# VH-VL binders against p08169r482to628, part 4

Target 1, 147 residues: p08169r482to628
Amino acid sequence: LLCGVSDGKQRFDLSALARHSELEQNWEAVDGSQREAEKKHFFINICHRVLQTGQARGCPEDAAVCAVDKNGSKNLGRFISSPTREKGNIQLSYSDGDECGGGQKIITNITLMCKPGDLESAPVLTTSRADGCFYEFEWRTAAACVL
Below, E stands for the ipSAE of ESMFold2; O stands for the ipSAE of OpenDDE; V2 stands for 0.75 times the mean of E and O plus 0.25 times the DockQ between their complexes.

## First folded at step 1 (VH-VL)

Design i11 (framework fv_iluzanebart)
Fold by ESMFold2-Fast, scan of step 1:
Structure i11 (fold): chain C 147 residues (1-147), chain A 118 residues (1-118), chain B 107 residues (1-107)
Amino acid sequence: as target 1 above (147 residues)
Amino acid sequence: EVQLVQSGAEVKKPGESLKISCKGSGYSFTSYWIGWVRQMPGKGLEWMGIIYPGDSDTRYSPSFQGQVTISADKSISTAYLQWSSLKASDTAMYFCARQEDYYGMDVWGQGTLVTVSS
Amino acid sequence: EIVMTQSPATLSVSPGERATLSCRASQSVSSYLAWFQQKPGQAPRLLIYGASTRATGIPARFSGSGSGTEFTLTISSLQPEDFAVYYCQQYYNWPYTFGQGTKVDIK
């Protein structure tokens, strides 16, 4: 498995964001718009499936993005192929999540934005489409910077 | 339909100059690196260097630095490998290949055989 | 420069048998490791990229594994058309170096 992307000139190594060890934790985001009892907790990994630790123990074994709430775990997408570069940002797309109704499957997009010196920030949920079929996150991290 | 097409075989004498070509088609030529690989008769593959045609940024293997020049003309989607003065030891098959970050060298030219003898 | 070492230099196997080829990097290349097949008179063909992902059109009998410094290419049931030279290449850091090749020959 590769963990990187190129804009043609610069290589962006995303391996610093990949979590492999059982001693590590998944990246986590929370839907802050909901009351505590109704919040979804999102567990995300880069270039790897989510680690089945802590609250993510119930996540599907093939999920790279997983949502956990009072109703259980949901697969929000498997890591597909290549990250892409668009207008200075890195975009990751996860497809083939669980069925969300109407014959559709969940898709998740993550936009990585350069933040020099910061490899400890976490993704932030920016879009949760009303039909439950699409999720979008923004993540400001040094892994999206040149060098 | 993505392909790299290389120029034909060359027979040269020591001391002569030579420029061989690699023409890309079916993709955005300025958005991918083009690498050059040498294979001497009966020997393995040697990575020579790489060029980004969009701005002509070039990187060479230390073994080939100063021995060859890599260049590109983005207006005709063509990369070049050139020698100012050939030696018999330059006799080899030369391949060009498209370099992509995720897939590596995913598309290869058919090769150009260069024979240098007196 | 990262040095890639392949073993064995020559592997003699019978059709239908399993072939296992090794590639070692002098320092970690993460998963930026590709395997190529070359038949006489032909350009190299990409088989595996990212250490373990089969390129489009490559038969399922080819598989790659490993990360860091130790990598393996396995051909589970060797076919007559698989007799060729196999090269590994790291594309983690410039210069992108090749191993010296393993020739898979008929026994």
Scores: ipSAE 0.000, ipTM 0.525, lowest interface PAE 13.5, mean pLDDT 85

Design i2 (framework fv_iluzanebart)
Fold by ESMFold2-Fast, scan of step 1:
Structure i2 (fold): chain C 147 residues (1-147), chain A 121 residues (1-121), chain B 107 residues (1-107)
Amino acid sequence: as target 1 above (147 residues)
Amino acid sequence: EVQLVQSGAEVKKPGESLKISCKGSGYSFTSYWIGWVRQMPGKGLEWMGIIYPGDSDTRYSPSFQGQVTISADKSISTAYLQWSSLKASDTAMYFCARLYYDSSGYYFDYWGQGTLVTVSS
Amino acid sequence: EIVMTQSPATLSVSPGERATLSCRASQSVSSNLAWFQQKPGQAPRLLIYGASTRATGIPARFSGSGSGTEFTLTISSLQPEDFAVYYCQQYNNWPYTFGQGTKVDIK
């Protein structure tokens, strides 16, 4: 199960965060440090590519994390790695995003932290590296709690 | 030892404001939801709302939305329940409770001793 | 919101006999159901969570069962200290809701 993590004794199921229908919305985060006209809006999906709806309609078809601003959309990575557990949290790594100069590809990491009873909170951008090649989000959610 | 300690009993008149407290100790206060429960005299238990002290995310039961304010001060590990203008119908015992989690699930494991609020003319 | 209905409203059982308390949800709450005991003048005490898991320190005579919409709390060989009101509570959907309670009197 690509949407779950099992380490033998403990199991996690991220399927509650996956969005499959155009009637649903992608998860969204905004870079609060930028002026309104220059802000990037981030669209994220779990275990699935971003939904082609609203502002994310222009996102690449294989993107699972996508940034949109006034200049268009950028692929910040595909969901191709299985979730791992790091220091009690669930780590998601999205790789093979768009080129970010010098032939490097963008990578996005999301750290999921257990927050019981909360399935409506959204990811928060914590790191936007100056070279544009790395993004990191934190997400507190009940989906990160053990079953 | 995990404890939730609530403020003492209050006797108020209709129209007065009130703020009661629930102080957590013996655990990471910012890592667990705190809920508020009302019990009117001789009646059952009713959820009023919950707050996550780490980010102040607050959720109210529909019947209590706009009637009370729930807040928390993480620097002193204390959650609050506040009324701007009390009514006689607010006479009740108020409990706070911690939502715990582990590999077995989620549950409200520790409760405060309760704060009795009496509102009468 | 989900309505929780408990039955009976009051139950009188002789010491040493079995007591069975019912709780029904107006829609499925999976296994996200807890049982609490409240004695006069005290805060509620968690007995069961996840429909059937006993909380730490709860005697083996207390057991919970059920899933979906129908739940039961069973107290085998009722003891005098079991005189109390028992509440079921769903935590599957916000707002969390309690049943109205079942008062257990020991004959």
Scores: ipSAE 0.000, ipTM 0.532, lowest interface PAE 14.9, mean pLDDT 84

Design i3 (framework fv_iluzanebart; at its last look DockQ between E and O 0.17; V2 from the best seeds 0.00; counts 0 for: pae O 11.5 > 2, placed apart)
Fold by ESMFold2, look of step 2:
Structure i3 (fold): chain C 147 residues (1-147), chain A 119 residues (1-119), chain B 107 residues (1-107)
Amino acid sequence: as target 1 above (147 residues)
Amino acid sequence: EVQLVQSGAEVKKPGESLKISCKGSGYSFTNYWIGWVRQMPGKGLEWMGIIYPGDSDTRYSPSFQGQVTISADKSISTAYLQWSSLKASDTAMYFCARQGYSYGYFDYWGQGTLVTVSS
Amino acid sequence: EIVMTQSPATLSVSPGERATLSCRASQSVSSNLAWFQQKPGQAPRLLIYGASTRATGIPARFSGSGSGTEFTLTISSLQPEDFAVYYCQQYDNWPLTFGQGTKVDIK
C-alpha cells in the first residue's frame, strides 16, 4: 500500500501525518457531546494503525480509526486501500471495521484538503450516520498539498 | 502526572461505620473507571467493584455486593469505599486503582489504606 | 467467574538468573491478561498488559507470553529490586479476577 497518490503531473504524500511510535500521538477528534462522560473520542492515524496509547490502548490492533467511549472501543476501519484523488482533494477510505448490523462493516472516509502552511490542524467529524456504519472526517492540512 | 491518593490508616471496632477515600489527579477523573481492591493480611488481591465517576455507574463483585458501598464525588475528583457496620474480617489493605473505559486492566494504583478492625 | 491459578507459589532465584512464572485461566481470556508486581509495603505496579505488551517504563527484562488459558511472565536476568510478589489478572469478563500470586525470593 501507498501513503500517497499521483495523477500524472502531480504527486501527493500523506506520510508526514503518519504516527509510528509512542513518542508521537494519534490524531484526535471529539463529537462534542454535552456531557464529558457521554463524549465519544475518535483516534485516527494516517496510513497506519492507531497507536496503543492513552485511551486508545484498548483499540483493536488493526484499527486505523478507533471510536472510544465508556463502553469500550470500536474499529472504524482499517488501512487496506491507498489514498485516491477525489474532486481535487485526497480521500482515505478505511474499511472492514467492526460489524454494525445487517451484515455491514464500518467504513470511515477522511477527506484531506490542501491548506498551505498548516500541518498542525486536526480532523473534524462531519458525518456520524445513525446506523453506526459510516463516519466521515474532513481535514485541512499542508500535507494534502501537491509536492 | 497521574496520582491516586488515599485517606490514612484506620483503627476501628466492630459495628462502627467507615468511609475511606481515593482522590485522583493529573487526568480527566470522569473519563476513567475507579476500582477498589482488597488485600487481607498475607493474602492476595481481590477485586471488590468499580465506579465510573462521570455518571456514577457502579458495578460490584458478587462476593462484595451488599457488603460495601462504592461512590464518587466528581466535583472533587474523589471516590469512596464505605461500610455501614465493620466486622473484624474487614481488616485488610484497601487499594483504589484506575481503569481506562476502553480497557479492563488497572494502570495506576493508590498507595493503599490499612483498615484494622478489632475489639 | 474465571479462576486464575498461578504457579509456583514461591520461586527462589539467584540474581542474574532467569525466572519463569505461570498463570492459568479456567476458561479462555484470549489476550486480556495483565501482570502486576507488588513489592513489600507497596501498591501493585502494572508490568504487562494484553498478555505480552510492556507497560511504559517497564524494563525489557520483563516479558509476557501466552493466550487463551496459559500465560507466562519471564524475568530474563533477575535484579535485586525484582524481589516481590507477582500477580496475573484477567480482564476478559466481570468480575475481574487475580491469581493468588507467585513470590519471587532472592536465593
Scores: ipSAE 0.133, ipTM 0.710, lowest interface PAE 5.5, mean pLDDT 89
Fold by ESMFold2-Fast, scan of step 1:
Structure i3 (fold): chain C 147 residues (1-147), chain A 119 residues (1-119), chain B 107 residues (1-107)
Amino acid sequence: as target 1 above (147 residues)
Amino acid sequence: EVQLVQSGAEVKKPGESLKISCKGSGYSFTNYWIGWVRQMPGKGLEWMGIIYPGDSDTRYSPSFQGQVTISADKSISTAYLQWSSLKASDTAMYFCARQGYSYGYFDYWGQGTLVTVSS
Amino acid sequence: EIVMTQSPATLSVSPGERATLSCRASQSVSSNLAWFQQKPGQAPRLLIYGASTRATGIPARFSGSGSGTEFTLTISSLQPEDFAVYYCQQYDNWPLTFGQGTKVDIK
């Protein structure tokens, strides 16, 4: 699978979450812990770079996860590691994002959890590490269910 | 259409105070930064500072910190540039300009306000 | 601060000729570089942002290229209305800085 993971005879196809058309929107999460003017909007795509639409127009062309706020856009991951199975869930890791200090680059992890029948839910930010170098999201979606 | 309209030309004496304005229209004023740029006669462009009207976050160029005050009134979509005590060296054209990000480019500009300070 | 240096200071060209303007940054600004045109008595006008993206309404004869520290603005077939001063601006790092300008004059 170009956009998925195989574990024995079980297959997981993530292509339903990939967005390719300018007529579609990126997947979006907002940092709910921040006050209104400080909120970051996170634009995410699966197996594809973020679409250059709406607020994501300023995102780097090679970003697959991008954060946008009043200060600009930040690349939270340029490459995706192969999806893996972790404790029954699917984990995606985006690496080689922008520099964040201390010689480090930003890494983003997304944990996909099976939710039958739901392909319209959005990712939720669960971790924003204090050094700005690491982000985690949880996403409940039917794309994480076995085919 | 997006427009930034600045207040008219000013002729002042050294030591006088002054406040000039920049009114935005045709867009969401609280969702864009307003920057101020100085251009002295026959010289290039100098960035002075910026303000985000949504929360009044204000940032100054080191060369202008303490020299001017930038403010905004989001209820009337207007940004301001203010001097407490003008100097002859403040004689210049002052532009306001819109930008989407604090680390961004200026996409729309006001027509400029000419400030002349002489004794 | 990042120093932006433009060359030449003045460029004399005839209508219909190609004009090439250079902008150099004292350190890398990636592609965070914009070009502006200013005519006498007028406000600057955005031509290009992101080093190579034309702003809305800007004619195709204007093109930008470069990344890092070396940038070029090209006007492929210069029109009478193109005689102006051109400025580059970096927006990669604080404080925001402009080049000193290149004046494009009639030969």
Scores: ipSAE 0.254, ipTM 0.697, lowest interface PAE 3.0, mean pLDDT 87
Fold by OpenDDE, look of step 2:
Structure i3 (fold): chain C 147 residues (1-147), chain A 119 residues (1-119), chain B 107 residues (1-107)
Amino acid sequence: as target 1 above (147 residues)
Amino acid sequence: EVQLVQSGAEVKKPGESLKISCKGSGYSFTNYWIGWVRQMPGKGLEWMGIIYPGDSDTRYSPSFQGQVTISADKSISTAYLQWSSLKASDTAMYFCARQGYSYGYFDYWGQGTLVTVSS
Amino acid sequence: EIVMTQSPATLSVSPGERATLSCRASQSVSSNLAWFQQKPGQAPRLLIYGASTRATGIPARFSGSGSGTEFTLTISSLQPEDFAVYYCQQYDNWPLTFGQGTKVDIK
């Protein structure tokens, strides 16, 4: 799997967002849905599994997106699909997360939007379906800008 | 930008009640625990307790259980620490801080509220 | 409660030198250990969490190590702005507890 995408002559490299070393820090998302009942923290590693360090130490080994609360951790999806270019943005889809009922497994979509000069902003949770089977994040980052 | 802004310094007498505040901004206030930490003059840090504004789940240190009340008003993104009857020994700096994880460390801190209790 | 003991109480170091601070827990706290820096008249600032992970914006000269009951905060080359009091804190069990602090001053 490639940690990038091409669209015609335009090339995108998302490697700057990937964390590989145990000395590095996972990305922690902001809950933009303004939910009042949830006690969850979301960790994301774009082209690699979430590092099992710090707050994410209990996350499943194969999770690229992980949710952590007082009751434990959940795999919200694995990095098993390459990024795609859609509507001027970059789309990431993580599937094969934990089972969420009826044999369905959790899926997470992340939309990367170009924000020149910013490699420090965190992803924002925009959708969390009531059944717990689907999550969406938006992430404004310089990594989503054309090279 | 995440910020915690605390209410101003207080000068009180023993026996008086007091309620100080901590207002959060720049993040989803209801999704993070807010803790209170006491620092007596020239001394170290003491954890008092925490509250989850989303559902008002509250935990206290045994040393402070029954001595103070921690609460929150999520409608205005504000956490509170209050005493029903102050003692001279309550003189200290009080910090509020956000926990980056449900039962973890404090990643952002308020500027502190100095409380002075003397007759 | 878990008692956190820091040593030394005061560490005198010259600018540019290496500073090593110790923190011991009365029982294992796994890697649920944080380090804070506090300067006079200011709130504490998070340096390290998870025993070895630097917080956002913290200079590379700060590093944390250890697990279980023995932890170390290292400042590879002390800068003028690093003279302060440092606290360790465990968050493995209730109640949360801090060390008594180590003061790093100029030799």
Scores: ipSAE 0.000, ipTM 0.595, lowest interface PAE 11.5, mean pLDDT 90
ESMFold2 (binder alone), look of step 2: mean pLDDT 93; pTM 0.938

Design i4 (framework fv_iluzanebart; at its last look DockQ between E and O 0.75; V2 from the best seeds 0.00; counts 0 for: pae E 10.5 > 2)
Fold by ESMFold2, look of step 2:
Structure i4 (fold): chain C 147 residues (1-147), chain A 120 residues (1-120), chain B 107 residues (1-107)
Amino acid sequence: as target 1 above (147 residues)
Amino acid sequence: EVQLVQSGAEVKKPGESLKISCKGSGYSFTSYWIGWVRQMPGKGLEWMGIIYPGDSDTRYSPSFQGQVTISADKSISTAYLQWSSLKASDTAMYFCARHLWFGEYYFDYWGQGTLVTVSS
Amino acid sequence: EIVMTQSPATLSVSPGERATLSCRASQSVSSNLAWFQQKPGQAPRLLIYGASTRATGIPARFSGSGSGTEFTLTISSLQPEDFAVYYCQQYNNWPPTFGQGTKVDIK
């Protein structure tokens, strides 16, 4: 698997966003539309499984995105596909997450958009489908800029 | 850095009430369970109960149910352990500790302990 | 509740030697077992969780093994700072329970 994409003459590399060491932290997002006690915390890594530290200790071993609340954790998808170029943005699709009914498994898409000079901004949850089978995040980052 | 800071040592008489505290900092206080552990003099560790400060969901070990009250004030990031009427047998070191609920009841960060001495 | 039994009660070991501590559960706890170290006058410190996973910052000389009802903490080369009391704790069933402790003393 690649942590980047090429589409002719343009190349992109997301590896600056990957977290490999337990001294680093997963990327985090919250669903701010819910009350504090019901909030889900999303732990996200790029091209790598979530680091099992802090609140993410109980995340499934292979999860690349993990949702956590006071009742437990869910695997929202694994890194089993390389990023793709989609309509001018970079898409990273994490699939094969936990079961969510009807034989379906959870999928999470991250849309990465170029923001020059910014490697510090975090992903933002934009979609949480009502059937619990699909999540979307947007992420503005310099890592999504052409190499 | 995650810190749990407990209130100071207490010397009390049987029959008195007591409320000891555990203040959390360096993390989202309302997103972690806080537990209390007793260690009687010369003895091992006993799990007492936990609270989720976000909604005050509180759970006790059966041997401590009705013997103590666990509470929290999330506005000041503080958990409490209370007795309405202390007994000499309550003499012990009391620790607070933080943990995650998602199937894991082990503590990753501990307070420094509060020594409670109950004697006439 | 699940009773956790540790042995030996006291283990005398010379610095640089291997220490092996045992923990037995009254029924299966799968791999939901933690080990803690407690030095005099201090709070316990998490060493191992999930039976075999070292917590952040724990030296490699500490290792855990076992599943079900029998668990072992091994200190491969005992250091002066390792003389302490060690507790196992199950977290498979409510309520979580601790063993009675094994004191590791200098021989």
Scores: ipSAE 0.005, ipTM 0.581, lowest interface PAE 10.5, mean pLDDT 87
Fold by OpenDDE, look of step 2:
Structure i4 (fold): chain C 147 residues (1-147), chain A 120 residues (1-120), chain B 107 residues (1-107)
Amino acid sequence: as target 1 above (147 residues)
Amino acid sequence: EVQLVQSGAEVKKPGESLKISCKGSGYSFTSYWIGWVRQMPGKGLEWMGIIYPGDSDTRYSPSFQGQVTISADKSISTAYLQWSSLKASDTAMYFCARHLWFGEYYFDYWGQGTLVTVSS
Amino acid sequence: EIVMTQSPATLSVSPGERATLSCRASQSVSSNLAWFQQKPGQAPRLLIYGASTRATGIPARFSGSGSGTEFTLTISSLQPEDFAVYYCQQYNNWPPTFGQGTKVDIK
């Protein structure tokens, strides 16, 4: 699997978003739609499993995207597909998460959008399907800009 | 950084009521369980109970159920442990501490402790 | 409740030497076992969770092993700051329970 994508002469390197050391912190997505009492934390690691540190300590080892609440953690998808270029953005798809009913496993899509000079912004949760089987995040980051 | 700061030492008489506090900072107070551990003089640690400040879900160890009350005020990131009527046997150090979720009942950060002395 | 038994009660070790602490559960606690260090006048500090995972900031000389009912905390080379009381704790069954502690003092 590649931690980047090419489109013609344009090359994109997402390695700057990957966390490898247990001393580092995962990316935590922003979600302003949840009630405080029901708050879930979403942790993401690009091209790598979520580091099992901090609030993500109990996340499944294979999870690239993980949700954590007061009751525990869930695997929202694994890094088993390389990034693709779609509609001018970079698309990441994480599949084979935990089961969510009917034999279906959770899938998470992340759309990376170029934001020059910004490697500090966090991903934003844009979709959480009612059945709990699908999640979407948007992430504006300099890593999504052409090299 | 994560910190839990507890209220000061207490000297009480049997029959008196008491409420001690634990203030959290450096983290999302409503996103972690916070609990209490008793340590009697010269003895080991005893798990008392926990509370989830986000919704005030509270769980007690059977040996402490009905003996104390655990509560929290999320508006000021503070957890409480209280007695309605103290006994001499309540003399101990009390620690507040944090853990993440239900099912993983180990504490990763601890307060400095509050010494409670109950004597006539 | 699950009873946790630690041994020995007191372990005398010289600086630089290996220290091995044992913790036994009255029934299986899987890998849901934590180790804590407590120095005089201080709060306990988390060392290990999940039986073998070091907490953040814990020196590599500390290691945990075991599963089921038998667990071990090892300090490969004892440092002066390591003299303290160590507690194991299971969190597999409600309520969580601590061992009675092992005091590691200087020989």
Scores: ipSAE 0.030, ipTM 0.647, lowest interface PAE 6.0, mean pLDDT 91
Fold by ESMFold2-Fast, scan of step 1:
Structure i4 (fold): chain C 147 residues (1-147), chain A 120 residues (1-120), chain B 107 residues (1-107)
Amino acid sequence: as target 1 above (147 residues)
Amino acid sequence: EVQLVQSGAEVKKPGESLKISCKGSGYSFTSYWIGWVRQMPGKGLEWMGIIYPGDSDTRYSPSFQGQVTISADKSISTAYLQWSSLKASDTAMYFCARHLWFGEYYFDYWGQGTLVTVSS
Amino acid sequence: EIVMTQSPATLSVSPGERATLSCRASQSVSSNLAWFQQKPGQAPRLLIYGASTRATGIPARFSGSGSGTEFTLTISSLQPEDFAVYYCQQYNNWPPTFGQGTKVDIK
C-alpha cells in the first residue's frame, strides 16, 4: 500500500511513521481511562503491519492496529486502504479486524493532524465504542504537514 | 534487554519460613504475568502458579494451592514466592518466568533459578 | 490433570544427524503445545509454541508438528550446542503440564 499521496495542490508522505525493523518499536497508545488490570495497550503501524516484538508478539500477522491486555490480543484492523485527505487532515482507515458481534468486524480510524517539527508524538485513543466494534485515534505529527 | 533476576541460593531447616524474589527489568513489569516453576533434583518441571503484577490476580496449580504464596510488589518490579513452614520435600530449583496472556501458559523469558535446600 | 509422555527417554545422535522427539498427551490439547530446551545448570529456553511456531531467535533446524494428542520436535542437523534435555508442555488445560523430558546425547 501507498504511504504518500497528492491531493492536487498539496502532498504528504507518511513513510516517516512506518516502522519496519525489530530495532524500531510499534507506535503505542494507552487507554488512560482504564484501570491497570483492565488497561489495553494499542500497537499501531503505518503503511505496514504491526511488528511482532515485545508485548505485540501475540498480535495477528495481518494486523496493522492491535489491542493487547492480560487476556490476549485483538486485531483492530488491517491496512487495506490508502490514506485519504479530509478537511486538511489525513484519514487512515483500518478494516477487517476481529469479529465483534452482529456480523460486524472491528474498524479503526486514525486522524493525523499537522504539528510542525513533531515526529515523536504518539497516537491518542479518542473513541472506544461500547460494542467493541469501532476505535478512533488522533495523532498530531509533522508527517501530516504539507511537504 | 528483558531480564528476570532471582535471589541467591538458600539453605534452611524444616519449619523455617522463606521468601525468594524475582526482579524484572527491560520491559513493562505490570503488563506480563510472572509464574513460578519447580524442578526437584533430577526431575522435570512443575508449574506452580502465576501472578499478574498490575492487579495481583494470582492463580495456583492445584498441587501448590495452600503450600506457597505468590505475591508481587510492582513499585520495585519484583515477584515473590513464599513458604510459611518449609519441608525437606521443598528442596528444589525454583524458576520464575514471564508469559504474556492468560490462557497462553508458556514462558518466553526465564530467571536463572534459585536453589532451595531444606535439610535438618 | 493432563499427563504428557515423551519418548524416547534418551536419544543418542551423532552431530549432523536428524533427531526426532515424540510427545503424547493423555487427551487432546489441540495445538496448545510448547517445546523447551534445558542445558545442565541453565533455565529452560522456549523453542516452539502453538505446536509449530518457532520462538524468536530459534534456528530453522528446529521444527515442530502435530495436533491433538501426538506431537513431534525435529532437529534437522544436530549441532554440538543442541545436546540437552527437551521438554514438551501443554497449555490447553489448567494447570499446564510438562513431559518428563527426552535427553539428546552424543552417540
Scores: ipSAE 0.071, ipTM 0.709, lowest interface PAE 5.0, mean pLDDT 87
ESMFold2 (binder alone), look of step 2: mean pLDDT 90; pTM 0.908

